VH-VL binders against RecQ-mediated genome instability protein 1 (rmi1). Designs and how they scored, part 18

Target 1, 235 residues: RecQ-mediated genome instability protein 1 (rmi1), of Schizosaccharomyces pombe (q10160)
Amino acid sequence: MNQTTTLSTELTELGVRVQNRWLQSLLDYLAKKHSTGANTTPQLVMQYLVASDIRESTTSEGAAPYIVSEQHNVRIENTMLLQIVRVREIGISIVNQLEYLNDLEELKKLKGQKVIRLVHDESGDEEQNDDDGLTEAQDAVQKGSELKKMCRLILEDSNGQRFWGLERKPIKGIQLSTKLGTKLLVKNVLVRRGVLMLDPNNTTILGGSIEEWDKDYFPKRLIEELKGELSKTKA

## First folded at step 19 (VH-VL)

Design k72 (from k53 with light chain D92N)
Fold by ESMFold2, fold request of step 20:
Structure k72 (fold): chain C 235 residues (1-235), chain A 123 residues (1-123), chain B 107 residues (1-107)
Amino acid sequence: as target 1 above (235 residues)
Amino acid sequence: QITLKESGPTLVKPTQTLTLTCTFSGFSLSTYGVGVSWIRQPPGKALEWLASIYYDDDKYNNPSLKSRLTVTKDTSKNQVVLTMTNMDPVDTATYYCAREYYGSKGWYAFDIWGQGTLVTVSS
Amino acid sequence: DIQMTQSPSSLSTSVGDRVTITCRASQDIRNYLAWYQQKPGKAPKLLIYAASRLQSGVASRFSGSGSGTDFTFTISSLQPEDVATYFCQQYNSYPYTFGQGTKLEIK
């Protein structure tokens, strides 16, 4: 058995139906970069796959079996590999979300100013020190993970079909800061009125992102998108 | 935005050692599939690849220059450093750093380039 | 080393015309060929990778085709801002090598 066939079989056992041409291009890249000692594992392939656009990297066997938006009260038993296109918090008002995100951006500016002052002034004042500056930055980073009630996702399968997913129960790792293009395995999911009913039991987060989608997105572009949505509501 | 920028001396004398630093932002050299390369372009001539260093510490030098080239990285500072020994007037060129990436759509070549820095080698 | 030969070395044509540039590799590089645009005094910009894949944010008038040793780059309808030098590059094997370039001008 050749390397591509062996890896494809092993990846299928992990729930991923890899596209042969994509896998071959990855192996070509790895072989060129690694000399005679290259030994590619399915774990290594997964590291590249979670950063990929699954429309390129996976086959339709991991996609939704039908037009999801047209289905009512059906269960998709098979494992699907999906990528997150968008995350929206629907249990908290857009105004409160914008306030939170703007506060996060403002705190980031204050941390930057403290760093500049410390370097510039060699500050020894009793209010600021080097450890406090780093601790405040770390606290600000943690703040984003706390704004969570209930998310609705735009999901995409390997065929490019996009559909809604709704958290029926909170899934750790799904929040406004979740990277765009994050890969999910979804199995045995109930579809109601064209929406996947997600919970921790049917959803596994593989991680990753799509760089072209995610770069400079959180929080600045998210703020702009939410402002646009709020404008429609106010109209 | 993803950016790379070259810095270092613009004039060196023959036999001296050139050290150039590539400072980048918007991506990490710890990301799978990421590499940073040095490419040069003598005035009016074709581009020439010099060296590459990758997320996993693999590094490669152009065989025609490999004894003269050292490439290193500092992932925490988002920097890659090229050292080139025994400079000669024929090495006068614009030196670029660029990102190679196996990314979302597969194996890109050099998808992002720095602005370049002209290095002149003369007495 | 894999030698990359471009044709023509220069080209002058009119806005709206189709532009075709070829690149020949001295040995099989499969489809690991890229095309770059370089304007005077600027760094190269990736247009096409994997012989035929359009880079994100690049206009659809640019295209590429070919595999193995013979590759073609096309601008379907030349625009004034396309005045530049165009390079092919193989990334199949180290050392990576570039074509000598094709200077494109508007008549």
Scores: ipSAE 0.804, ipTM 0.916, lowest interface PAE 0.8, mean pLDDT 87
Fold by ESMFold2 at other seeds, fold request of step 20:
Structure k72 (fold): chain C 235 residues (1-235), chain A 123 residues (1-123), chain B 107 residues (1-107)
Amino acid sequence: as target 1 above (235 residues)
Amino acid sequence: QITLKESGPTLVKPTQTLTLTCTFSGFSLSTYGVGVSWIRQPPGKALEWLASIYYDDDKYNNPSLKSRLTVTKDTSKNQVVLTMTNMDPVDTATYYCAREYYGSKGWYAFDIWGQGTLVTVSS
Amino acid sequence: DIQMTQSPSSLSTSVGDRVTITCRASQDIRNYLAWYQQKPGKAPKLLIYAASRLQSGVASRFSGSGSGTDFTFTISSLQPEDVATYFCQQYNSYPYTFGQGTKLEIK
């Protein structure tokens, strides 16, 4: 009879278990704003949930069932809802990553000022009729998500437990530019040496972010973090 | 950073129409749970909510001023515009725009405010 | 309209003292009550939302409690930088309404 109970059941079918107090506050907000609280769909709730901190919005039933760092060669068969705390590229040197990120920032400045593309063509390739440097800058920016080999993630569950995830195979949508707080559903995942072995078959990206974590992060704060990590390495 | 800034005339004459623009950065009005509101504060007095407009085009005006207020948005420019008709000296106040947000920890009320602009209504 | 009645209207106290400000709503507003700090010539700053939840980046000496119609705001140990006017605001229903404020000064 209770709208929160009905919605909670429907959301469980989508792979998430919400805290009743969080769901009630969302329904109160929607009812005040739209006067339509009785017509709230689970799809609408999911839009708010992917922007939430799952420690606030979801129950421990979607959390890791044990201390992940203490496990080896076990499979977590249940579906977990996790949020991305950090993304790191570990298959490409930090120096090359910094060069890539600095190039993105430099191209952003060039887009604000027109850049006359130098007539410089070693191959003699046919240029498109709009040959200013802005087209090359936009192409590089569009391809910014393609600096990718293998990502390691810091993941967090609804109980605040943090653990590593490692891509065994590339997952489309996981790269340096992935927003912090992005929500994942992870199921049937193998744990090796305390690390979740992620691949496209066991990982579904729901999207979203946590604004407090993600604002002004990519690329500027990521550059600062990588420079700090570089000072701790010989290579 | 997330910022809002009010702009518009600082002096208007009685009976004129006031138009104020709120320009914001660091968030979008297309984001679920986001709204922008106008609030005013007469010198030395309490804050008064004027109007709100939300990501889904819902808008609400304070009933005491409803016929005088129009709020509109341009999501592509990150702007919200307040129009207030038939200004009177009692409308002299600092006018703020502020963000209302249902965000990562729930319903925040007005979590980010502009610096405000003083509007004086005098002949 | 939901009237918000705040007390005291002004308060003068010493650094290190515990400060308590109350806010009463004319109707049940559940827990949708916010507290703001406003320094002279500045915009309000959100301190507390949902009656008791501390906004990100706000010092832990600030707290709030209450539900329904009676709410309190507390500064556990007053600091010199806390000189300001403090407002409560209900956001349970339109029109949103604010308390008249409490001006806090240091003796």
Scores: ipSAE 0.801, ipTM 0.913, lowest interface PAE 0.7, mean pLDDT 87
Fold by ESMFold2, last read:
Structure k72 (fold): chain C 235 residues (1-235), chain A 123 residues (1-123), chain B 107 residues (1-107)
Amino acid sequence: as target 1 above (235 residues)
Amino acid sequence: QITLKESGPTLVKPTQTLTLTCTFSGFSLSTYGVGVSWIRQPPGKALEWLASIYYDDDKYNNPSLKSRLTVTKDTSKNQVVLTMTNMDPVDTATYYCAREYYGSKGWYAFDIWGQGTLVTVSS
Amino acid sequence: DIQMTQSPSSLSTSVGDRVTITCRASQDIRNYLAWYQQKPGKAPKLLIYAASRLQSGVASRFSGSGSGTDFTFTISSLQPEDVATYFCQQYNSYPYTFGQGTKLEIK
C-alpha cells in the first residue's frame, strides 16, 4: 500500500475525502522540498487542505447527495465537507452593521499608524508588551469582530454546488469576520426549504480560508457588498 | 493586496558582496506551503533561479552558485535577505524575489513577483 | 539540471491569430511546468501552472497542454496587449530552470 492510499484512508477517518490527484501533487511538492523519505502525517495534509479550494482537493463523497435547494424536511446523515463562500448577519440591521464595520476600519487605520510609529520608535524587543496603545487597539478590534446575532451562510461543496446554511443556534467561530473559504464538517443536518439548519451539534469548524476569496475582504469589501444589498434585493 | 519588493544597492563593484532585501506584505512566511525565492535575469537572457527559503526553514541554493549565496528570513518583519559574494560583471542582472505557494488550487510555481531591481556590477 | 528548450525563439503575427509556442524538457518533469508572460521592463507574470491550469485572473484565451517532456502554450486569439516574451519553467526538481523565451510581436 503506498503512502497516498494510507494517507487517504487516515484522512477519511477524520471526515475528509481527498482527491488522489490533489494528494499526489501535495506529496510531490513535499518530497521535492524534503529530499528525505516523507514523514507526511494526516495532520500536515490537513494544514494544506484547509487552505485549499475543496473543488480541487476533495471528492464528491463529501458533497451534498442531491440538489439541496429542491429539498424539504430531509436529513443528510452523511458527513459533508463544505467551504464558506459568504457570511451574512441577518439578526442585525444592515445600517447598524455598516456603522460597526466603519468603526473597525477606523481602528485598523489607527493600528496602521501606530505600527509605522513603532517601527520608527523601536526600543528593546519588537514584540515586547506595550499596553498603552497597540494592545488596546487589538482588543477593540477583537471585541468589534464579535457583532453577532444570527448568521446565514453561502456554502459550497466539492462539486461547486452552492446553498444556504442558517444558524439555528449560534456557532462559535461563525461571524462577519469569519474568513472566506473556512472549512466545515456538517453531519446529520436537517434541510428545510432548501436551507441547511446548522447548529453546534451538527457543525465542526476546521478553519482555514481561500486566499483568493479572503484577501482584502473584511471589512472593506464586506462594507461595499452590504451597501449594495441595502440598495437592492438580496439574491 | 499581496506584494513583494526588492531593495538594495543598484551599483556594485567587482568582488564586493551584494545584499538584497525582499519585503513583502499580504502574506506570511509562516503560512504552510509558502516559500520565497530569488531569481535573476541578465539583460536579454533567461531567468535563473538562485535560492529559495520556505515557511519551515528549508533552504535551497542553485548548485552552480551555492558557495556564493546565503538566504535568510525574518518572518516577523516579512523579509527575506539574499547575500551574494564576489560579484562579477557577469552577475549584472535584474534581481527578483517571488513567492512560491502550494495554495488553494494546488502547487503553483512563482505566482507573485516583485518588480525587480537592476544590479549593475562594474568598476 | 533539466534543460528547457522553447520554440520558436521569436514570432510575429496578427491580432486575432492563434499562437502556439512549444517547450521541451530534457527529462520527464511530469506536469510541473509553468508558463510566464514578461513585458519589457516588467516582472514575469504567471499564466499557467501544472502544465494546463489557468492562473486566477488570467484571460481564458491562454491555455497549456502536455506532460512528460513536451508542452504547448496557446493563445487562441491574439490581442494587442499580448505582445511580450513568454517563458516556460519546470518546477519538478531543483534547480528550477527556465526556457530561453519566445518573443511575440504584432505585425
Scores: ipSAE 0.792, ipTM 0.910, lowest interface PAE 0.8, mean pLDDT 87
Fold by ESMFold2, last read:
Structure k72 (fold): chain C 235 residues (1-235), chain A 123 residues (1-123), chain B 107 residues (1-107)
Amino acid sequence: as target 1 above (235 residues)
Amino acid sequence: QITLKESGPTLVKPTQTLTLTCTFSGFSLSTYGVGVSWIRQPPGKALEWLASIYYDDDKYNNPSLKSRLTVTKDTSKNQVVLTMTNMDPVDTATYYCAREYYGSKGWYAFDIWGQGTLVTVSS
Amino acid sequence: DIQMTQSPSSLSTSVGDRVTITCRASQDIRNYLAWYQQKPGKAPKLLIYAASRLQSGVASRFSGSGSGTDFTFTISSLQPEDVATYFCQQYNSYPYTFGQGTKLEIK
C-alpha cells in the first residue's frame, strides 16, 4: 500500500476525506525538505490540512449531501468537514458589538504607548452586571473576556456550498475572534429551515484558518463589515 | 499586512563578512509550511537562490556557496540572518529575503518578497 | 543543478496582443514551476505557481501551462502596466534556479 493510500485511510478514520492531488503535493514538499520523508504521519498532515482551503484539500465525500438551504427538519447523520467563512454575534446589538471592538482596538493601541496602569487585583472581584451601568461590551473588555451570547456562522463545504449554522448552545472556540477558515467536524446535525443547528455534542473544532481570509481581519475588517451591515439596515 | 525587509551594510570590502537581517511581520516562522529564503540578483543578471530556513529548523544552502553561507533564525524577533564570508566584487548584487509557504492553496514558491538591499563589494 | 532556459530574451508587442513566453527545464521538475514579474528597481512578484495556478490578486489575463520540462506563460491581452521582465523558477529541488528573464516592451 503506498504512502498516500495509507495516509488517506488514516485521515478518513479521523473524519477527513483528503484530496489525493493535494496530499501528493504536500508529500512532495515534505520530501524535498528531507525533514519528514518516510515519517509523515496523519497528525502532521492535519497540521497542514487545517491551514488549507478544504475546496482544494478535501473531497466531496465530506460535503453536505444536498442543498442545505432547501431542507427542513432533516438530520445529516454523516460527518461533514466544514470551514468557517464568517462569524456573527446575533444575541447582542451591532452597536454594542462595535463598542466592544473599538474599545478592544483602543486598548491594544495604548499597550504600544507609554501609559502606566495599576493592575494588582488578581482576585477578580470586579464581576459586575448590567445594573452597574456597564454595557455587555464594556464589561467584556474590562474582564478580558470574549463578547458572546449566540453566534451564527457562514459555513462552507468542500464543494464551495455555503450555508448557515446557528449555535443552539455555546461552543467553546466560537466567538467574534474565531479565525476565518477554522475547520469544524459536524456530525448528526439537525437542519431546520435551511440552517444547521450546532451544539457542543455535534461539533468538533479542529482549528486552523485560511491566511488569505483571516489576515488583517479581526478586529479592523470586522468593524468595517459591521458598520456596513448597520448602514444597510438604516437605508 | 505581510512584509519582509532586508537590513545591513550596503558597502563591503573584499574578504569581509556580510551579515544581512531579514525582519518580517504578519506571519511567524512557527507556522507549519513557512520558510524564509535569501536570493540575490547581480545587476542585469538572473536571480540566484542562496539559502533557506524553515519552521522546523531545516536549513539549506546553495552548494556553490555552502562553505560561505550561514543562515539562522530568531523566531521570537521575526528575524532571519544571513552571513556570507569572504566577499568578492563578483558578489555585488541586490539581496532579497522572501517567504516560501505551503499554504491554503498548496505550495506557493516565493509568494512574498522584501524590497531588496543593494550590496556593493569594492576595495 | 537544473538549468532553466527561457525564450525569448526580449519581445516588443502591442497593447491587446497575446504574449507567449516559454521556459524549458534541463530535467523533469513535475509541475513545480513559478512565474514572476519584475519591474525595474523592484522585487519580483509571484504571478503563477505550480505551473498553472494563479496567485491571489493577480489578473486573470495571466496564465501558465506545462509539466515535466516544457512550460508556457501567456498574457491573453497585453495591458500597458504589464511592461516588465518575466522570470520562470523551478522549486522542485535544491538549488532553486531561475530563468534569465524575458524583457517585455510595448511597440
Scores: ipSAE 0.806, ipTM 0.917, lowest interface PAE 0.8, mean pLDDT 88

